# VHH binders against p30636: the designs that were tried, part 10

Target 1, 243 residues: p30636
Amino acid sequence: MSKKLKPFEILEDSCASVCIWLNGEPTAISNRAENLWNKAKYRVATDGAVNEILKRKSFVEWPHIICGDFDSINKQIDTKNAKVVHLPDQDYTDLSKSVQWCLEQKTLTSWEFENIVVLGGLNGRFDHTMSTLSSLIRFVDSQTPVIVLDSRNLVLAVPTGDSNLDVNLEMTTKMCGIIPIVQKETIVSSIGLKYEMENLALEFGKLISTSNEVTTSQVFLKSSSSLIFSIELENWVYKLDSL

## First folded at step 5 (VHH)

Design p18 (framework vhh_podentamig1)
Fold by ESMFold2-Fast, scan of step 5:
Structure p18 (fold): chain B 243 residues (1-243), chain A 118 residues (1-118)
Amino acid sequence: as target 1 above (243 residues)
Amino acid sequence: EVQLVESGGGLVQPGRSLTLSCAASGFTFSSYYYGWYRQAPGKQRELVAAIYSGGKIYADSVKGRFTISRDNAKNSIYLQMNSLRPEDTALYYCARDLYWGEYSFDYWGQGTQVTVSS
């Protein structure tokens, strides 16, 4: 059965989202990301992100949840009135643990939301960027979509099989990539791209689809393995401010 | 020593079909991937279709109308063009792709002219 992917729902005023603010480069958090954070039904910050949120206190709301390992190596955290959640498992990243905890809250019926928006995770240390992509693949079959947003990119995992991806063209430059990150045969067919793929094997070291372009508001993807879809956000959003 | 020679172009009316051929010589044909590009007067050269180990890429403007294929026994690449439109008028080039590069075409033919007009 085809899966319907609606990653741009995170940018719609009517959508109830969880926002997870990751510890990372401050420049990854745009005015768009601050607006999404402020509108979020549930605001979750990793322990390393709290200091940056505090520096932005005139523009952003305080988190509802602060989660992390809270190791003695971490600086003392001012939690104000946020609920502190200890996630001690060191086999998983802060992002993976935070997503898992949020999904558990939804399953327990205490939280109602349609998606999880991750703010940051694509800037700074390259190994952390790879870890973010790994986390997206881990949750690719979740009924609750997980979408990563930074100042330039919107990134999500696409599951094995058939998917229909809804794209809000007005919010993008239309430049996109289809990236085979799992170590399995990844054969892709597409409809709605400038360079359409027909049973094309994608593999690091051979062919990957970069600098492709979305031509329609609905993109069809068939894939033999899960993969990463990345699309560039419209640049005009960042031209009118002093950043 | 490496040669790519295109043929099969010509003048046709809208809605008609043409088959372009590209004959390769001077190297091991099966070791490479291939593409068709076109260039209309006053415009930049653009990718039409490419073939990689049986998998294919098509420009959106030609998908459903054009079909790329290869014949390793004949050292040839083909572009079957159906339902031709005036905007398909261009010089069509065959290109050889390097295994190690995404869209890294290293040798080109001289081109064959396709003109779609009444």
Scores: ipSAE 0.373, ipTM 0.758, lowest interface PAE 3.0, mean pLDDT 85

Design p19 (framework vhh_podentamig1)
Fold by ESMFold2-Fast, scan of step 5:
Structure p19 (fold): chain B 243 residues (1-243), chain A 118 residues (1-118)
Amino acid sequence: as target 1 above (243 residues)
Amino acid sequence: EVQLVESGGGLVQPGRSLTLSCAASGFTFSSYYYGWYRQAPGKQRELVAAIYSGGKFYADSVKGRFTISRDNAKNSIYLQMNSLRPEDTALYYCARDLYWGEYSFDYWGQGTQVTVSS
């Protein structure tokens, strides 16, 4: 019972996506991220992200939804007919609450989408970066994939057990990482990487897989715990500067 | 370790009310979402009501009659069932969900029987 992971489908124009724009570092939002945002079936901005969206008003569409507890939102900002969703739960981050709210819409309001693309979340405040990774792990078993696009980085959680990961080799530098982020023993086996793993224990403070390289368009991963997979996109992919 | 224990079921006449309770233990209650499912003899289990951070869900067959609620201080979920009908006869299950919308329920109670007959 191998799970199929297809993170590169978010780059397909025919795929219905939710895009969540986080209020982090502005340099996290590439031209590709703006393109995906504008093409998204549903555009969700977290509180605090609205100011950056306004600064990019000549390039990006307005959000359909603005959500969060609104601590960081400027009171003078016109919401321009976006639906405002108050998410007051203090036990979870704005990202985690926004993902959860979107998944609830699939059942309750009949929203139709195939994946959730998170724009940003991996730079700026370090504690926020850790929260982003925690949120990916939280939703790792979701039937709706959650994928982070931050600058040149495409990042997702890989579930416990067997997974087949589809990689569009042409779109990547092929440089990747397999990162043991959970507080459980993480034993990994792989097929399709330059530095193959054979029942290898990964652990912070000992051995982690960074600067590895994908060698095939299909990568097999077997893991005893959920983990983070990261891959670097080619310049022309995230910049959209392919002239 | 994780436990969900239902109570409050029984035999009632049509038109009467019952309140089902679900007591949770062994985990941080406020971190999860909850639902009530039912299964009638020879039928598939169906979601009746659910409570999550953004609100509540009710199946069309129970809208206006059933009310779900939670009490974080008591680590409990409740299902208030009004105007009961014979077709509400089923085993009722309390379930815990990691995330809503995809029915990823990871723990279930043993169930409590509700029989509506005259």
Scores: ipSAE 0.000, ipTM 0.352, lowest interface PAE 12.7, mean pLDDT 85

Design p2 (framework vhh_podentamig1)
Fold by ESMFold2-Fast, scan of step 5:
Structure p2 (fold): chain B 243 residues (1-243), chain A 118 residues (1-118)
Amino acid sequence: as target 1 above (243 residues)
Amino acid sequence: EVQLVESGGGLVQPGRSLTLSCAASGFTFSSYYYGWYRQAPGKQRELVAAIYSGGKLYADSVKGRFTISRDNAKNSIYLQMNSLRPEDTALYYCARDLYWGEYSFDYWGQGTQVTVSS
């Protein structure tokens, strides 16, 4: 059945978010990302991200949670008042484990939040970028949306079946991509794009939808497999400065 | 060797219909993708519609009005244009092996003129 996707809710003041700060290049973290981090209901840093947060200590709030495998952490690293969560499983990435842990807090404790915003994760080491996309696909059917904000990009997974995607047109350049990343048949139909798809097979090495454009505030996507949607934010949105 | 030849253009009144045809020769037709592009005076060439194996792509400005189709047995691509508007006036090109998200292609026809006026 049709799923409602509202990735722009993370930019609304009324939304309670978990922010997960991933280790990444400094340029991956925009002024908007810092703003979202500071106003997040729950701030979760991976152990690899702590050094970057320390470098930004005059602008950003300290994490509520620091998660990772702490068996190898340098004794000189002061975690201050953050709760340290040991995630020892080496079979999963820091992002994947952190998302899973946050979702468990929502079900097992009194954590209340509407979405998870991942800050960074699409810049830095290329293998980490691919891992971030894999994590988005892993959690695509979660009732709690997982959305990546990296530099000027909003990126999310779209599930198999019918989806209606709400886009705040004024906040975007409207440039978007519909990208098949799973190793399964991905046949897409759309309504609300400059280049409309009608039962179009998308596949790496053949056709992928890049440099497409959103034309309506509600985009319909029907897909035979989960896929990645990306959209570029306007300069004033991610830089958090005047139009 | 590779040839794409457009036909079916002409002068037509607003609200009417035209069907454009593109005849391909000199290669294995079924192995490629095809598109219709148009270029109005003073504007960049823009993608109108494309057809792939089992799927289609339409520019927002023509969706619901234009229909692209292919006939592998006749080595031909068609563009059925309904409810034509003055802004549809342009030179229409058939293209082979166009790339999604790019205005790149490997072969073009010479174009057929469509003029929508009273």
Scores: ipSAE 0.332, ipTM 0.735, lowest interface PAE 3.1, mean pLDDT 85

Design p20 (framework vhh_podentamig1)
Fold by ESMFold2-Fast, scan of step 5:
Structure p20 (fold): chain B 243 residues (1-243), chain A 118 residues (1-118)
Amino acid sequence: as target 1 above (243 residues)
Amino acid sequence: EVQLVESGGGLVQPGRSLTLSCAASGFTFSSYYYGWYRQAPGKQRELVAVIYSGGKLYADSVKGRFTISRDNAKNSIYLQMNSLRPEDTALYYCARDLYWGEYSFDYWGQGTQVTVSS
């Protein structure tokens, strides 16, 4: 009955992934993010991200898909080897539309993948950061996990009910947060954290769980509403250097 | 005057139980949240448990062994400590939390000593 969340599988190359390169702050894209992008089964760039990918062309592969409303794309970019997908709906962000389109490809076409990794989205414009979190909540009940990798941060939504979260302890500083972003009663119980919650109400303006710490490789969370889980990666993991 | 007075500490053998009590006076008890902290010799003070209006928080080292509770009619909070270990030896402090969600403890008791030894 409990949901199994395995966000660290994306770092262990255990599954086929879609990577979405989100338009945002360039410093959000680490060496690990470039590595995951190059290994992705499907590479999806938002239209605003194409210029950053061009600047990194000596190190990163070209996208398979370029999507968006195309208000910001450089007209000089040759897109012949990428499929251009027009997503004109102004009621949703580029990230939300791109995730939805990828999930539709899994259902309606031959696309086979186990997860979606969003590269960036938590650095730069603050309103875009909030929109990234909103998109994670929107897709929390998807059969296909959506996971954000932005700089040193690995962030995902945790659904209502019972979840078991697999953590690779060697890849993380263990510092984590449990954040009640939804405007609903969020009562949480946990097993596997330094500060264990027991039917504890979390709410912005009152109590939120920041600077908590994972103590076990399997963390149990029970929640009355969906929430955001954030965990910090070790320097060597996101920098992808030998030291 | 705001006062928090701990009691119930003592010397016990490993595996035994103790109940600590904290009696509060000088303010409206039901308006606040409360925590237990402990400090072992040579170590910094650490959180043991906190009780809010609708939930509890426990340090992982005590969850399943210790239970925090409150009695608004008696202006008291309690820490039921089961399966005590030598590592639980410390001075235990009761604290009042003024700000919901910030762990901002504004008043502390004098502490009650718990020693777990054979």
Scores: ipSAE 0.290, ipTM 0.729, lowest interface PAE 3.4, mean pLDDT 86

Design p21 (framework vhh_lunsekimig_d3)
Fold by ESMFold2-Fast, scan of step 5:
Structure p21 (fold): chain B 243 residues (1-243), chain A 119 residues (1-119)
Amino acid sequence: as target 1 above (243 residues)
Amino acid sequence: EVQLVESGGGVVQPGGSLRLSCAASGFTFSSYYLYWYRQAAGIERELIASIYSGGSKLYVDSVKGRFTISRDNSENTMYLQMNSLRAEDTGLYYCARDLYWGEYSFDYWGQGTLVTVSS
């Protein structure tokens, strides 16, 4: 069965989202990301992200939840009315633990949301970027999609098998990548890309699909294993006068 | 051609009220996030209020409870109702839209409308 992937639904007011604000490079959090954060039904900040939230000059709503192991902050911080959630497991990253905790709230409590938007996590320390991708793969089969967004990129995991991906072309440069990240053979076929794949083996050290281009708003992907789809967002100092 | 045109500014006494309007044309109004900014003499331009495409609203603390932002998608117009005006509310008020897929810098500003609170 073909899975329907609609990552751009995070931009719809009718969709209730959880936003997770990661500790990272401040420039990765764009005005678009701040708008998503502010309108989110549930706002979750990792403990290291709280100081960045306080430094923002724009309207940035306070988190509902502050979570982590608290190793990234060594000072007592006024949490205001936010609920503090201690996630001490050091075998997993703050992102992975925060996503898992949110999914548990959806299953075990009255939390209702359609998706999880992760703000940041794709620049700064390279090992943290790789860990962000690992977390996306961990949750690839979740009924609740997990989407990573920064100032330039929208990134998601694509599951094994058949997927139909809806792309809002007007919000992108159309430049995309299909990246094998799992330790398994990754054979891909596509429809809707400039450089179409036909049972093409993707592997680090050989072929990976970078600087590809989306040609249609509906992209079909068939993969023998989970992979990462990345697309560049329009985010330049260019005026857009026509739609 | 994208246009944003502010109106409704004027001179009022402290405690008075004004309603600002921002009339938009040349784009799909209902799809955009919209903002009111204020430029006071000698101060950097400040975000006062924002309204999202679905109607969600945010305000800077200094105006919360006094100002109300609204939008009428059928008329392509955004409003700012200003009550209990103070001397520090004096400034040039601009409306702006978010270039959702572009680099943010408010390239689509209006000309501004002047609000003066004085006796």
Scores: ipSAE 0.000, ipTM 0.265, lowest interface PAE 14.0, mean pLDDT 81

Design p22 (framework vhh_7yz9_2)
Fold by ESMFold2-Fast, scan of step 5:
Order: structure tokens, then sequence, then C-alpha cells
Structure p22 (fold): chain B 243 residues (1-243), chain A 119 residues (1-119)
């Protein structure tokens, strides 16, 4: 069975999203990201992101949920009508815990949303960037897609097996990468890329598909292991609120 | 200008075989990926098999081991050999150039050839 991946739906105003704001560099949050945050059905901030949201209070909405372990919370933080959710597990990152909590709300509280958009997570400390990719792999088989948006890229995990990836060609420079990050043999075949892969072994230290190019609005991927797909967005996508 | 013409469909008993052909004209056949898709009434079109310009092949899990795709660049023809046919294989089969990316790709489809598998 081929899985259908539709990551560009988060940019098309067609569905309800959870938006998770991670603590990150200020430049990681674009005008489009602020617009996505403001329009999200559920706004979730990690406790580390609250101070950054406060700095942007003139143009971003307050979170519905503030979550984290709260070990370092400043007692002066005013949560102002946000629900505070304590996520004490130290074995997982704030991102992993927040995603898991949101997915549980579909069952426990009847939250209705089609995807989870993560803002930040690819900026700041490099070890945190690697942890973000690990979280994407953790949730790769979720029925609810998890998609990371930074100031330049849209990033998602692709599951083992067959996938059809819908690409909005108008919104992307078409430059993309297929990145093997799991410690398993990753053999990939593709259709719809300028540099096609035909049972090609991808491995850190040898071959990684970078600076590839999407040629069609549907890309077929067959992979022996889960992997990361990254695609560069057109600059105007980050500046949609200025249009 | 371009044309894709499918043939070879028909009625067969479960366990039987059929060979579908698709002849292309109006473009440089050897430079393109060619594929087979199928559609049943009321369902979306689904891919069956692809063959790359270099000859490498890719199959949907539902047909792997039973169907074989091949091409003859000198004849501008792509084939689908269907063995061990099941009632579930009943569909209209379409030849396509490149990927189907929705309604805007209709110009790269053939007319289709119906296949009916009965017990």
Amino acid sequence: as target 1 above (243 residues)
Amino acid sequence: QWQLVESGGGLVQAGGSLRLSCTASGFTFSSYYMGWYRQTAGNEREWVAFIYSGGSKLYADSVKGRFTISRDNAKNTVYLQMNSLKPEDTAVYYCARDLYWGEYSFDYWGQGTPVTVSS
C-alpha cells in the first residue's frame, strides 16, 4: 500500500493544524510562520518559547497550551488563559513530548486536526536540530503528519515502503534532499526527481542525496528504511503576510 | 501530436494471463519513464508498475511477483505481462508517460484497455 504524504497542505489554508512553537533563534520565525501560528486551530508553546512569544506580542497570538517540564520556569511568567501542561519525562525532548500529548488529545479530548506543524527546531543548538530529526522519525508512522517549517525549508519524515509525496511546485524552488538518518540499510528508488535513484544505497559518510530537484508535483519514493525529506520553499512563501 | 495506444485487455478466468501493450508516438520514448496504472469504478487511479528510461523496474506490492513490465525502445512500446490474475485485478488499465500528478496530467494518458477477471 502506498502512503500519500501531503505536507504542502499546511501552507494552503485547506485544513486544521496544531502549531507547536519551539524555543529557537528569532530568525527561524518568518512572516508565514507567524501567520500559520495565528491561524492554527491549536497553538502549543514549549515553556522555553514563551519569552520569544512575549517579545513578538504585537503580531502573534497567545498560545492555547504551554507545556514542558517547568524545571527552569521563571515564576514571573504570566500564562494568561493558556492551559499549562506538565510534561516531566526527562528521557524525551520537549518536541517529542508535545507531539505525543497533542496526538493523545485526539482520543482523550476529541481534538480535531489534520496535521502538526513545528516552528523552529532546526535553528539554535545543533544537537537540538538532530533531536528534532529524531522526533520526526519517532512519529513517521503516525496517521497525523508532523512537519517542520523553518525560514527556508519544509522537512518531514518518509516511512519505510512506498510513498507518494504531493509537492506544490508554485511554493518551492524545487531543490530537495533525501537524507538517511537511521542506523539501518537505506535503499531508495524515486520517480519525479532530476537525479533519480534506482535501488540506490544512501549512507552517511558515503552517498546522501542533496541538491536534488523535484520535477513533478508528485514524487514517488520507495525506501527500505524511514528517512528525512527536505525541500526549499520560495522566499515569498516566508513573506506571504507582506503580499 | 503525441499519442499513447493501449491494447491487449479482455476477459480472462482467475489464474489466467494477459499481455498489455502501449505504443507511443510523438515524443522521444527512450527518454521517458513509462508506467501502468489501473482504475476500478468509483475508485481513484492507482499505479501498478513503472519502468525507468534505463530499464530499471518498480512494482506496487499488490502485483509484485505476478506482473512484469518491460519496454522496447526500438518499437516505442511498453508492455505489462500479467500472470496469476485475480478478480481483484479487474480494472481499466492505462499507460502513462511520467508520473500522474492529478487531473492536469490527462494529456499524457492513453485511452485505457479494460481487463475483467472472473472465476
Scores: ipSAE 0.000, ipTM 0.234, lowest interface PAE 15.7, mean pLDDT 80

Design p23 (framework vhh_8k46_1)
Fold by ESMFold2-Fast, scan of step 5:
Structure p23 (fold): chain B 243 residues (1-243), chain A 120 residues (1-120)
Amino acid sequence: as target 1 above (243 residues)
Amino acid sequence: AVQLQASGGGFVQPGGSLRLSCAASGFTFSSYYMGWFRQAPGKEREFVSAISYSGGSKLYADSVKGRFTISRDNSKNTVYLQMNSLRAEDTATYYCARDLYWGEYSFDYWGQGTQVTVSS
């Protein structure tokens, strides 16, 4: 049985999303990301992101939740009635802790949502980018999808086995990558890519799939282990109705 | 909006050949998997063949494997089914369909069909 991956549903008005705003480079947050944030059912900011949200106060809604260990936040900032959640564990990143906390709210409280959209985490400090990918792999088998979005990229983990991936082609440049990130054999077959794979072994230091191209709105992927799929988003600067 | 026009059916003797065509319009043809199904009188609709967006991957029902060949021309928005070594059991109305997910019964639009009769 194939798993259904529908990452572009985060851009639909009917989806009930948690949106997590990570501390990072301001250029990672486009108008599309601001619209996703504003329409989100639950808005979660990491403590380091609060100052950037304040700078955007004319365009973005305030977070419902501010979480973290509070080393990065301005201690004088008014939280404006946001719930403050202290996540002191230093063994995990702010992203990993925030995702886990949101999943716990779905289980332990009345929080209802269908996916988690992470804003940022793919630029700035390179070790933080690697941590973002690690967090995606950690949650790859979650019943609640975790999708990372910045101004240029949409990135998700693809689980072991068979997956059918829905791609909204008009929202992309179609340029994509299939990246073996786990330390085990990754053998991939694909349907729907310009450079199709047939039982092809992917490994860092040998062969990885970069600058591939999605040619259909449905992509089939079969993999012997979890991997990262990334696709480049279309530039929305010339569109009035971008989300 | 979505239109699928199947053609090329007809009468043929056992051992003969026919080529079916399905002309598509109203959607981005190259972005969809396509399939062929058939239905004989008094029988359920059965899967015949499917083709990936580029034509690089193909599926066939065991009953037609080695005799039928599916292909597509994205420049003409057309999918084809070449039928060789036809048998009386191949007599059916043949339908082309647009497919959402590879390898699943996820067909969301069907053409009107074209009749194939194999008799002596």
Scores: ipSAE 0.000, ipTM 0.106, lowest interface PAE 20.5, mean pLDDT 83

Design p24 (framework vhh_8cml_1)
Fold by ESMFold2-Fast, scan of step 5:
Structure p24 (fold): chain B 243 residues (1-243), chain A 122 residues (1-122)
Amino acid sequence: as target 1 above (243 residues)
Amino acid sequence: EVQLVESGGGLVQPGGSLRLSCAASGFTFSSYYMGWFRQAPGQEREFVALISYSGGSKLYSDSAKGRFTISRDNAKNTVYLQMNSLKPEDTGVYFCATYFRGEWYSSGYDYWGQGTQVTVSS
């Protein structure tokens, strides 16, 4: 019954990943994220992200897929053999549409991958950051994990019920948050945190678990509702951004 | 167990050429950026060249640009540095390095091996 969550497998070279590069602040993309992008089995860029990829052309590989409604992309840009996918639905964000399209490729075509890594989406315009978290909750019950990564943060949704979360402690500062983003009371119990929870009610405006600390490489979470888990990554990354 | 073994260094006169090789083992070579660094006598280690996992992107230091070419053969788990128009100031120990898990030089995920000595002297 317990769901096994292994978000740090995206940082291992044993797993085939889809990387989605979101439109966002350039400073949100780390050298670690650039390397994840480059080694991804499938590289998907939203149309708003193409300009940032061009600025980083000496460090990053070109996308396999460019997707979006193309309202924001320069129509004169050379796609360099990338497949262009038109996603015109205005009811959903570029991230939600891109994730959905990738999951459809896994089901309907020969695409084989174990997870989806989203680069960016946690910095820049604040309403877009909230939209990123909403998309994580939308896909929380997907058999294919969706993990958001920027220069400082690894963020995922945790489903309702019991979860066992694998944490690579050496890749983190151990500082974490358990955030009740859904609009209903979220009752949480934990094992493996410095500030343990036992049937604790979390709710915006009342109690939110921030500045908690992971104490073990295996963290147990039991929740009455889906929530967001966020953990800070170690910044022991050589910064190629200045080269 | 990650291991990097550099070879191909030697003594060469100014204007000469050398090809360095780095044989990699213990990791999924085709999934990682590879680079070359050098350390001149009495100096700190400096960046020379970097190549993406596919070979589609390359970056060179100002001193190497136009003279050196980095390449890789993923079937052989080997990265190369072709050095042309060598100058006395190119003298040093050359190390290959890998960009582990998105980290160029993280504490504990640096390059391995003794390097290979390049001496440019008349």
Scores: ipSAE 0.000, ipTM 0.127, lowest interface PAE 17.1, mean pLDDT 79

